# Designs tried in a protein design chat: VH-VL binders against q9nrl2r1430to1533. Part 89

Target 1, 104 residues: q9nrl2r1430to1533
Amino acid sequence: GGVHELSAFEQLVVELVRHDDSWPFLKLVSKIQVPDYYDIIKKPIALNIIREKVNKCEYKLASEFIDDIELMFSNCFEYNPRNTSEAKAGTRLQAFFHIQAQKL
Short names: E, the ipSAE of ESMFold2; O, the ipSAE of OpenDDE; V2, 0.75 times the mean of E and O plus 0.25 times the DockQ between their complexes.

## First folded at step 5 (VH-VL)

Design q42 (framework fv_nezutatug; at its last look DockQ between E and O 0.50; V2 from the best seeds 0.00; counts 0 for: pae E 7.8 > 2)
Fold by OpenDDE, look of step 5:
Order: structure tokens, then C-alpha cells, then sequence
Structure q42 (fold): chain C 104 residues (1-104), chain A 121 residues (1-121), chain B 107 residues (1-107)
């Protein structure tokens, strides 16, 4: 196989996934594990979904990509109390994202 | 319906380790909820001790963290509390409880009946 | 740590009375508040979660309100079975903390 150069969006998603604080965001929240999640969060999203959209070239503008990432964090902060492991992880990961997004 | 039941010695000597077990029925402790220990000193309010999640992650009250260990045995559908170096201040009714994992419903929706532990020589 | 200051510590009331219990958080905690009822020799039972959501099976005479730092539990018409101790609890931040309790006694 050949070596492929990742797009800016692909690279950023890879970096987010590899981050130590990505664990709350890797996949959609389980309805079985969190029964009330989808009663509260109306636009669920996760890094695996965003990665799929990137792979399918669904993002035409950087702003669209950024909006989905921000939605992911917004969902986290809406559902989780401020001093939970998930919210703390989200805060750190979002800060990392904001730095990396400046390169887009 | 989920039910919780505390078990363990009702009497512990000072400086020894308090050990309790919570047996869960009507639901699996691996099913995505959080499982907690809470105590109530005689005539006092409620104090959160710590929690264990379905993933095995634990959270502890900082006031007790150095002395507390919470573990789970999924094969028995039980989780346990160990509190080391006990004193008279640890005399209390100990409750195990369940919560939704996180978020807006991270309150204690099911409780055990509680078990009294007395620290005395 | 977040302190939950509950008031009053005790209250005497009669059947049919409207009863209000308040809880004040030491800092803003959004709506991450639950209320419990505890009778002597029994475990606490949940009444309200998310500050104003009624727990399943709880009579509609119970209600909760508030956001930020000030929260209220209300019993619109007190029934004989409602005489007990009530606790508020926050789950905005760890460690999880409770109010000191309000003992509701018969007048």
C-alpha cells in the first residue's frame, strides 16, 4: 500500500482521537448506559461520526467541520455537570482543539 | 426492579478496616450505571464516600480518599467498600446506592436499606 | 467543596399545610440538585431531581424549583405520611454533598 497525506480535517480528527481526553467523545453515548441522554441531547455527535463525514468529504467549509466539533463539546457540557470527569476532559480537549483549529 | 443490599460486620475495632459489600439484584452492575457508598452518622446528615462506575473507574470523597477503596465483582454482581484505620467517627449507617451514570440524573435513585457499623473496642 | 445550606433545620406543620424548604448552594450549580425524603430507620428516597423533575411514583403535591444557588422543595398540601426528614443534594461537582436536613414534624 501507499502512504497517503491526510487532509487538515483528517489530521485534526486523528489528533483529537489520540488525545488522552478523547474517551468521552470517541463514539455516541449508549442509550442503555445513559437512558436519559437522548431526551436531553437532540443533536448527538461523536468523533467517529465526524471522522466518517470527513472521509466522505461532507465538509466543504472549515466552519462546518468546526461547528460539528463545537456541537460535540456543547453536548458534553449540556449533559454533564461541570466537575465531572467527562466535563473536565471536554474542557481540556476543547482547549486543544481551539489551538489546532487555528491552523485550518 | 433493581434492589441493593448491604452486608458486613456490624462491629469493627478502632484502627482496623471496615469492609462492606453491596449485592445488587434485578440489574447488572456492568450495565452503565454508577454505584455508590454513602453513610450517615447517628443523628447527622448524609456523607458521600465514593463511587464506582460500570467501567471500573472510581471517585472518592477527598476527605476519605486515602482510607477508602471501592471495588466491584461483576461475577457476583457486587461492589464493596473498604475503609482503613477506622475511629469512632466512622460509626454510621452505611448505604449503597445507584445512580444514572452522569448528567442531569446523577442522583441516587435506588438505595439499600442500610447497615449499621459501630466502631468500638 | 460545594456547601448546601438547608433551611429551616426543623419545621412544625399541620396536615393540609403548605410547606416550603430551601437549599442554598455556596456557588452556582445550575439545576444539578436532588431532594430526598427519609423516615426514621429507613433509607432516603428520591423525590426530585434536576431541581424540578418529579421522581416516578412521587405524589404531585411535591415540587421543586430553582436554579443557580437557590432551590426550593414545596409540599402543597401536607399529608400524614409526609412527616419526615428532607435532604437536598448537589451533583454539579465532586465531592457530592448534601444539605444538613430539615425535620418536618407534626404540630
Amino acid sequence: as target 1 above (104 residues)
Amino acid sequence: QVQLQESGPGLVKPSQTLSLTCTVSGGSISSGYSWHWIRQHPGKGLEWIGSIYYSGRTDYNPSLKSLVTISADTSKNQFSLKLSSVTAADTAVYYCARSIYKGSRYYFDYWGQGTTVTVSS
Amino acid sequence: DIQMTQSPSSVSASVGDRVTITCKASQSISSYVAWYQQKPGKAPEPLIYAASSLQSGVPSRFSGSGSGTDFTLTISSLQPEDFATYYCQQYDSFPLTFGQGTKLEIK
Scores: ipSAE 0.021, ipTM 0.704, lowest interface PAE 4.8, mean pLDDT 92
Fold by ESMFold2, look of step 5:
Structure q42 (fold): chain C 104 residues (1-104), chain A 121 residues (1-121), chain B 107 residues (1-107)
Amino acid sequence: as target 1 above (104 residues)
Amino acid sequence: QVQLQESGPGLVKPSQTLSLTCTVSGGSISSGYSWHWIRQHPGKGLEWIGSIYYSGRTDYNPSLKSLVTISADTSKNQFSLKLSSVTAADTAVYYCARSIYKGSRYYFDYWGQGTTVTVSS
Amino acid sequence: DIQMTQSPSSVSASVGDRVTITCKASQSISSYVAWYQQKPGKAPEPLIYAASSLQSGVPSRFSGSGSGTDFTLTISSLQPEDFATYYCQQYDSFPLTFGQGTKLEIK
């Protein structure tokens, strides 16, 4: 929505990117390095894409922004077995997101 | 066709560091697969030691604490295991293996032939 | 850690018999189970993944079933080359863990 809400989305994305556990989520998974990722994950999303959507004002509701962030985590947990480095990073970053998202 | 081959000393004294190398041929270790060390004790089942991924990240079996290190040398198409402070309990056949890459599913489609490591005075 | 309890520890059977080996997980692992065959002096070889999917090149007399905690490997019409030790493995979570093995001996 408005300019205040969009700046809140941007601020939250910046905090996610700065988090130590953001490394699996910064950009889309490479098809070359991970050949079958896109056979399993049908709605890929990453922090750089979400940030561009914020910058282009593509989120009309806070729920749409939150849904993309939660989709990002859901993809991680679907693709990776539990307790892998990627899944652990996802769990920690998701917990951080839930705390920060209380501001929305 | 990808092939894996273990190499290393075979006999190691207690308290020393066990060092093993897996040489990969017929494919690249940088090709997006996951690479693993697994061992099999005499008369016992298999134990996963740890993994290294195309990204350079590692995961280790917690039962080995901070005793294990897995690393890769992409210029030699190799990945390696170091296991510190070995005891007789570390006597086993050591395998290197690749995970088949159909999603994040970590079952092992290619194995080396195994190398026997004995820890003894 | 997810414990994989495999039964029986050994079995003797005749050529042509149907053989069933079971594997029980200490918690639900969906269908993230693989089965391996290991012949004496050789590395394990994959047979089944995702509880029921045959690895390429594996004879159709091998089949897998189960979901959740209880899994079964079945060999219909046992052949002499099936003498080996069989292992289940879960890959739902780390650490990756294996069953203790089932040694299949041909009578």
Scores: ipSAE 0.015, ipTM 0.704, lowest interface PAE 7.8, mean pLDDT 88
ESMFold2 (binder alone), look of step 5: mean pLDDT 91; pTM 0.940

Design q43 (framework fv_nezutatug; at its last look DockQ between E and O 0.04; V2 from the best seeds 0.00; counts 0 for: pae E 11.2 > 2, placed apart)
Fold by ESMFold2, look of step 5:
Structure q43 (fold): chain C 104 residues (1-104), chain A 121 residues (1-121), chain B 107 residues (1-107)
Amino acid sequence: as target 1 above (104 residues)
Amino acid sequence: QVQLQESGPGLVKPSQTLSLTCTVSGGSISSGYSWHWIRQHPGKGLEWIGSIYYSGRTDYNPSLKSLVTISADTSKNQFSLKLSSVTAADTAVYYCARGYYKPRYGAFDIWGQGTTVTVSS
Amino acid sequence: DIQMTQSPSSVSASVGDRVTITCKASQSISSWVAWYQQKPGKAPEPLIYAASSLQSGVPSRFSGSGSGTDFTLTISSLQPEDFATYYCQQYDSFPLTFGQGTKLEIK
């Protein structure tokens, strides 16, 4: 709770954005390129949105921040079959996130 | 391992409706893929008929648009083709195939073995 | 509709030969071309996607190149199992369209 947690959230989001496997998660999925995405994924989210929420101090609990990050991965795995580049990137980035989150 | 298998009648009379079903096994009809019907004419080669997404969106070859319906039944893990008012020109081997939602992943990575349909009186 | 024109219509070649098949699109399709191999009585099998990316499990003697309108499939050293019909296919826009095929036969 408080200012040092918000700094940790920002640092963690920066680490995620800089990771090589962040490319599927930087921005919301394009409806033009993926026509049926929003018919299936009802709670879309991406790193740019999460970062903006951190900057605006919209996360009141660490669990809310973690829930948005995990929702991002869950959406990836729900939409993308496991053999796709998106799903493989999601698996690697999620593992990286879990390691970084343990460092508080 | 995902496999696709076509089923349906091998012989159809002119003016009737051709109805084929593709059963997906070893995996689910799922998001991130598109599901297609393609046919191969002895004298014309390969022709894309149409596609369906998990969401229910369909796209049809304009040459067949008013005659074609593609549908999916996710509870049976199947998608189907109906082609109305068939003629001898619709005699072909019919394939179902899996495609991808993005161009960089390719078009058709898994095909059924094909089913021969003959339109004859 | 985007017309895909393959050349040649047929090729006679021997095991060990280098074979090149070309495909020309009637308008620019960037790199959105796939190549398929089809043996008699069997479904087509994917070889190449995105003009130059090798499908998993396909031998490295197969390669693809090109962008825009002109695309090639090359077999660097022909093997006995490579005698088949080859198709290019664009997936840039609907309707999805195929080339007319190139039959590769043993000399």
Scores: ipSAE 0.005, ipTM 0.619, lowest interface PAE 11.2, mean pLDDT 87
Fold by OpenDDE, look of step 5:
Structure q43 (fold): chain C 104 residues (1-104), chain A 121 residues (1-121), chain B 107 residues (1-107)
Amino acid sequence: as target 1 above (104 residues)
Amino acid sequence: QVQLQESGPGLVKPSQTLSLTCTVSGGSISSGYSWHWIRQHPGKGLEWIGSIYYSGRTDYNPSLKSLVTISADTSKNQFSLKLSSVTAADTAVYYCARGYYKPRYGAFDIWGQGTTVTVSS
Amino acid sequence: DIQMTQSPSSVSASVGDRVTITCKASQSISSWVAWYQQKPGKAPEPLIYAASSLQSGVPSRFSGSGSGTDFTLTISSLQPEDFATYYCQQYDSFPLTFGQGTKLEIK
């Protein structure tokens, strides 16, 4: 509780969420809107989930944090055809992430 | 069960705008999936025109993008196609279809019966 | 754009025959391929999705296979109602594209 300096993981998640291309990743895909999503994607994840894990200090290594972020992008590219708005957004956001992850 | 039905003028003059509507019954276009327009020139194969998603987002075939507008009216559970500056090359059977197949929305499981549009003076 | 090259353009066969139609993608598209059957004056009907998954209600004599660039639709024992035009379609990337079609005619 209270105001504290954000950890590197927290800061990166904040930056990802605030990015213009974060909209496909903010929360888990709706089972109602996308009925077949979870038949294909076996390890669903989103930025809100990752944020919670960060807040709970579940990431002890940068590699664990990075793996979840990469999983999030992998899921996006697995389900969404290329040249979709979601895939394009994912491509840009992932590029941004890779740059920021160099600080970890 | 979900059904799709195309409607609109069967004859359009060159340089005018082709307008078609797809009426969806048995399910809401806002519930999910993607909704597509596909056409078939006489004796030819199939050409994807464009799509509109439950979110309202649209995707168009780049070959037609500058001339195509797809919109949705959720209150009527319809989505529409407008193709401007038509020529004889736009004469075809026009289908609306639902995209759903696993995974992604890019394969079509339900089709309308199709409506013939002829471009002629 | 991804081109789907379908072959043959036409094939003549008899009831009971095994028929194979092929589709080749201009680039790797994983398994994002669907197959459709179209009869004269009718809309296409789905047969296969994800290259090898049979649509509900489609007879088991239909099957699909392939991954990457080469895909096949097989009818193990042709029935009278199977004479039609068949199309492959990729949904790996926009724009969505179809094969040229294969007209299956009675011999």
Scores: ipSAE 0.019, ipTM 0.708, lowest interface PAE 5.4, mean pLDDT 91
ESMFold2 (binder alone), look of step 5: mean pLDDT 93; pTM 0.953

Design q44 (framework fv_nezutatug; at its last look DockQ between E and O 0.08; V2 from the best seeds 0.00; counts 0 for: pae E 12.1 > 2, placed apart)
Fold by ESMFold2, look of step 5:
Structure q44 (fold): chain C 104 residues (1-104), chain A 121 residues (1-121), chain B 107 residues (1-107)
Amino acid sequence: as target 1 above (104 residues)
Amino acid sequence: QVQLQESGPGLVKPSQTLSLTCTVSGGSISSGYSWHWIRQHPGKGLEWIGSIYYSGRTDYNPSLKSLVTISADTSKNQFSLKLSSVTAADTAVYYCARGYLRPKLGAFDIWGQGTTVTVSS
Amino acid sequence: DIQMTQSPSSVSASVGDRVTITCKASQSISSWVAWYQQKPGKAPEPLIYAASSLQSGVPSRFSGSGSGTDFTLTISSLQPEDFATYYCQQYDSFPLTFGQGTKLEIK
């Protein structure tokens, strides 16, 4: 909704980017380095893209913002098995996000 | 250790819907794996039916796409196959299997024991 | 669809023999090939992934090679438990497809 929601989205994205476990999520996965990724993940998303959408006021509802963040984690868990560093980082960052998102 | 077990009726009449369920134990269906249905026709090779992912994404064999639905129930740790309008050509052993999303990690690494489905009048 | 063609359809061999089974894809699939072993009444079991990587717990007498369209599975010294049917499978693109199988029988 209003100005307060948009500034909350910005603050939350900044906190996610600063988190130590953000490294798998900063930019889209490279097709050259991970050749099957885009055959499996149909709705790719990353923190840099979400941040751009916040800056451009592309989220009309808080639910749209939350959906993109949750999609980002779901993609990580869909592509990466539980025992990988990427999945472990995703689990920790998602837990942090859920705590912070209570402000929304 | 993760185990997969198929369940469902062994005999289905033509034109009916075949319904099978795969129960996952020792692991979570919500993990970053893919979950598949494969069938093996009598005296013939293996045919991939389709898959479902944690995100709810599904991929279906185009030869079956309008007839097949794969769904998941995370609360029961199960995924299911529905195949509508079956014929004798759908008689097969049906397997559920776990796959890796990243190709460096492996192929279908865990299979159920299979369940025989016969489509007969 | 990518067709996977195995040869031979069957092999008759003795314990201790070296056996090769080939699989040809109808188009280039890089290295995205897996191999499975299936015994009667049992589910397939993975042997090889990514053309040449040995699945965990599989004996080292099994090996895989190839890239592009032509792939091989080799058993360097056949053991009694190796008599089974073998399948190749591509996972480069959907739909996922299997070869028709190669039955390895005791001579």
Scores: ipSAE 0.005, ipTM 0.569, lowest interface PAE 12.1, mean pLDDT 88
Fold by OpenDDE, look of step 5:
Structure q44 (fold): chain C 104 residues (1-104), chain A 121 residues (1-121), chain B 107 residues (1-107)
Amino acid sequence: as target 1 above (104 residues)
Amino acid sequence: QVQLQESGPGLVKPSQTLSLTCTVSGGSISSGYSWHWIRQHPGKGLEWIGSIYYSGRTDYNPSLKSLVTISADTSKNQFSLKLSSVTAADTAVYYCARGYLRPKLGAFDIWGQGTTVTVSS
Amino acid sequence: DIQMTQSPSSVSASVGDRVTITCKASQSISSWVAWYQQKPGKAPEPLIYAASSLQSGVPSRFSGSGSGTDFTLTISSLQPEDFATYYCQQYDSFPLTFGQGTKLEIK
């Protein structure tokens, strides 16, 4: 296809990825590196997955997009101990997301 | 199977730096998981000192953070503990242990046998 | 920091007895509790993780339960090799913290 202006969802994903605190969320957790992760997290998701869904126009409502983003953060807080770098990053990124999501 | 072994001086003088090394065999510290130092003062419970991860990131107990440094040498498959300005309160059995990455499941699943460190003049 | 208050500090029991050890967290920690067994001169060995999951190789007479703030380790029928000190540990938050331990002695 041709060059298209980014949708609101696309723009927000780009902003999330570029955020300094996005590093825990860029891709799915490695089962090799974290063998027990998927014993706890039953609905894994990451920004690259969400970006792909956006690209495929799988989100019909903003609420669906928001739900996936919130799931991503929920997974982070469920698995990572509080006061970890990942949890702290997640907290900051989620706060950023909540501000940006108001524009959707 | 993965095994951990602590090594280092068993005697340290006050105000000096305690240095210990944990050698991991049967698996690579770069393959994942988390790597921890835990100590046990004589007749006391267990105290988490700090952790290092395959990425090189570290977490420390705030009560010891200013005095603790944990590092890793992937070429030797080892990770180390340095505790500066030691006192008698630092006399303990020191354990290295493995856990899952940022382990909110499993905690410490493999331990070294421990090494005794005595702080004395 | 999250305090883990373990009780009792010591308990005397006989072979075949049912033994229960309790750990109370100073705040809700979901199910992020592990239990360890330590024998004199040895390193702690893992028994339970995630409050109720049995570690590989651990006898089924050991079990864990609880969620939130109250957690329990149970030995359904005490065996001679079970006399040791037991510790609970939380890994919900840093710093990671342990209970003060429960020494299980022969009656």
Scores: ipSAE 0.016, ipTM 0.688, lowest interface PAE 6.5, mean pLDDT 91
ESMFold2 (binder alone), look of step 5: mean pLDDT 91; pTM 0.935

Design q45 (framework fv_nezutatug; at its last look DockQ between E and O 0.49; V2 from the best seeds 0.00; counts 0 for: pae E 12.6 > 2)
Fold by OpenDDE, look of step 5:
Structure q45 (fold): chain C 104 residues (1-104), chain A 121 residues (1-121), chain B 107 residues (1-107)
Amino acid sequence: as target 1 above (104 residues)
Amino acid sequence: QVQLQESGPGLVKPSQTLSLTCTVSGGSISSGYSWHWIRQHPGKGLEWIGSIYFSGRTDYNPSLKSLVTISADTSKNQFSLKLSSVTAADTAVYYCARGYYKPRLGAFDIWGQGTTVTVSS
Amino acid sequence: DIQMTQSPSSVSASVGDRVTITCKASQSISSWVAWYQQKPGKAPEPLIYAASSLQSGVPSRFSGSGSGTDFTLTISSLQPEDFATYYCQQYDSFPLTFGQGTKLEIK
């Protein structure tokens, strides 16, 4: 395709991915590495999935986009104990997201 | 089946560095899960020291963080503990353990037999 | 840090007895509690996870219950091999913390 300006959703996803605390969220959790993850987390999601949905224009409302991002964080906090590296990263990234989401 | 075995000096002098290694057999430390060090002072309870994940990331008990280093050697399927500036308070049985997700991170399903470390001049 | 307070610190019982050990968390930790059994000179072995899920291979006489701050390990009918020290552990928050232990002795 041609060069175009990123939409607000695209830009925000790019910023989230580039954030230092994005490492727990870049892709779906490996079932091999975390054998029981999908027994617990029923709606798995990650930034690469969200990016694909953005690229496919699946988000018609900002609230839908926000809901997926919040789900991503919710999954993290459900599966990881508080004050773990993952939970700490999630907390910081979520705070960053909340600030950026105000622009949507 | 996965088994863990601690090894290292059983005697360390005060102010020196305690070094232990956990050798994992029957499975790769890089395949997943988390790997932990836990100690038990004589006649007392259990204290979590720190963890290393299959990714190489680490988490430490804040009470020991400044003194603790946990690392992994995937080629040897081992992970190690270094505790600097030891005192008599660091005398304990040291266990390595596997962190199994039950159903989240934080529970331990497989333990080494433990190794006794005594801090004495 | 989350403190786990076990009670009693020690208990004497006879074979066949019903034994109950309690663990109280300093704050709500949902159901993220594990129980371990430790015999002299041995490493702890897991009994219960997620407050009430029995570890594979553990006899059904062991059970766990509780949520929030109050948790209980129960042995319905004590067997000779059950005399040991028991520990609760929370994994709601880092740092991971254990109870001080309960020594179960033969009466």
Scores: ipSAE 0.443, ipTM 0.849, lowest interface PAE 0.9, mean pLDDT 94
Fold by ESMFold2, look of step 5:
Structure q45 (fold): chain C 104 residues (1-104), chain A 121 residues (1-121), chain B 107 residues (1-107)
Amino acid sequence: as target 1 above (104 residues)
Amino acid sequence: QVQLQESGPGLVKPSQTLSLTCTVSGGSISSGYSWHWIRQHPGKGLEWIGSIYFSGRTDYNPSLKSLVTISADTSKNQFSLKLSSVTAADTAVYYCARGYYKPRLGAFDIWGQGTTVTVSS
Amino acid sequence: DIQMTQSPSSVSASVGDRVTITCKASQSISSWVAWYQQKPGKAPEPLIYAASSLQSGVPSRFSGSGSGTDFTLTISSLQPEDFATYYCQQYDSFPLTFGQGTKLEIK
């Protein structure tokens, strides 16, 4: 809940954004470029949105922050076949996230 | 009605680059589908080569990845296959096909008629 | 890569027969299987997607079933136009892969 946790959330989001495998997750998927995405993914989320929510202090609990990050990965695995570059990047970034999240 | 038509050379020499074009009619290549190349070897099964879709993303069969390029020309409503360093093993009927970007709802729903490519000295 | 193994390789059958073709995946692919019919000199035509959903315009005598690794295409009462080669195809993972085909011939 306080400033201490918000600094930790910000630091974790920055580390995720800097990770080489962040490229599928930086921004919301474009409906123009990927017209069927929003037919499948009902709760879209991306790192830029999560970072904005951290900056605006919209997370009251660490579990809410973790849930949005896990939703981001779940959406990736739901939309993309398992051997795609997007799904592989998601697997590696999620593993990185789980290591970093131990520090919360 | 959307139709796909393959075009290109029927005979290619070993070590050359195979170039094929798929022309889309009755619809737009930019309309949010995925566009694929599949080949069928003589007396054998079907092999997916790769795909391109609206965002410019391409996916290639790993067995061919360093040899294959798939591209699109939206002004001609076409997408193309280049396969470098061909051998006799690349002799096949080549199909272009339309699929969905959705990973859990689709198969190839429209196919071209196919074009036969023979690789021979 | 996910291997798709069809059986039998060929079937000799008569009009009116019930025909069953199976396809086994080398690992679980949930329900992400399509089935195609291919007549000589023609491109494959889609029959079934998501293991059991009929493509639009496909006659109800065609049905699909299965999940995980084992999948079945059934033709409940064979018609003259059904003599063709049939392929299964997985779309769970890239590369997309096909079974080797099952040739359905006139007895």
Scores: ipSAE 0.000, ipTM 0.607, lowest interface PAE 12.6, mean pLDDT 87
ESMFold2 (binder alone), look of step 5: mean pLDDT 91; pTM 0.939

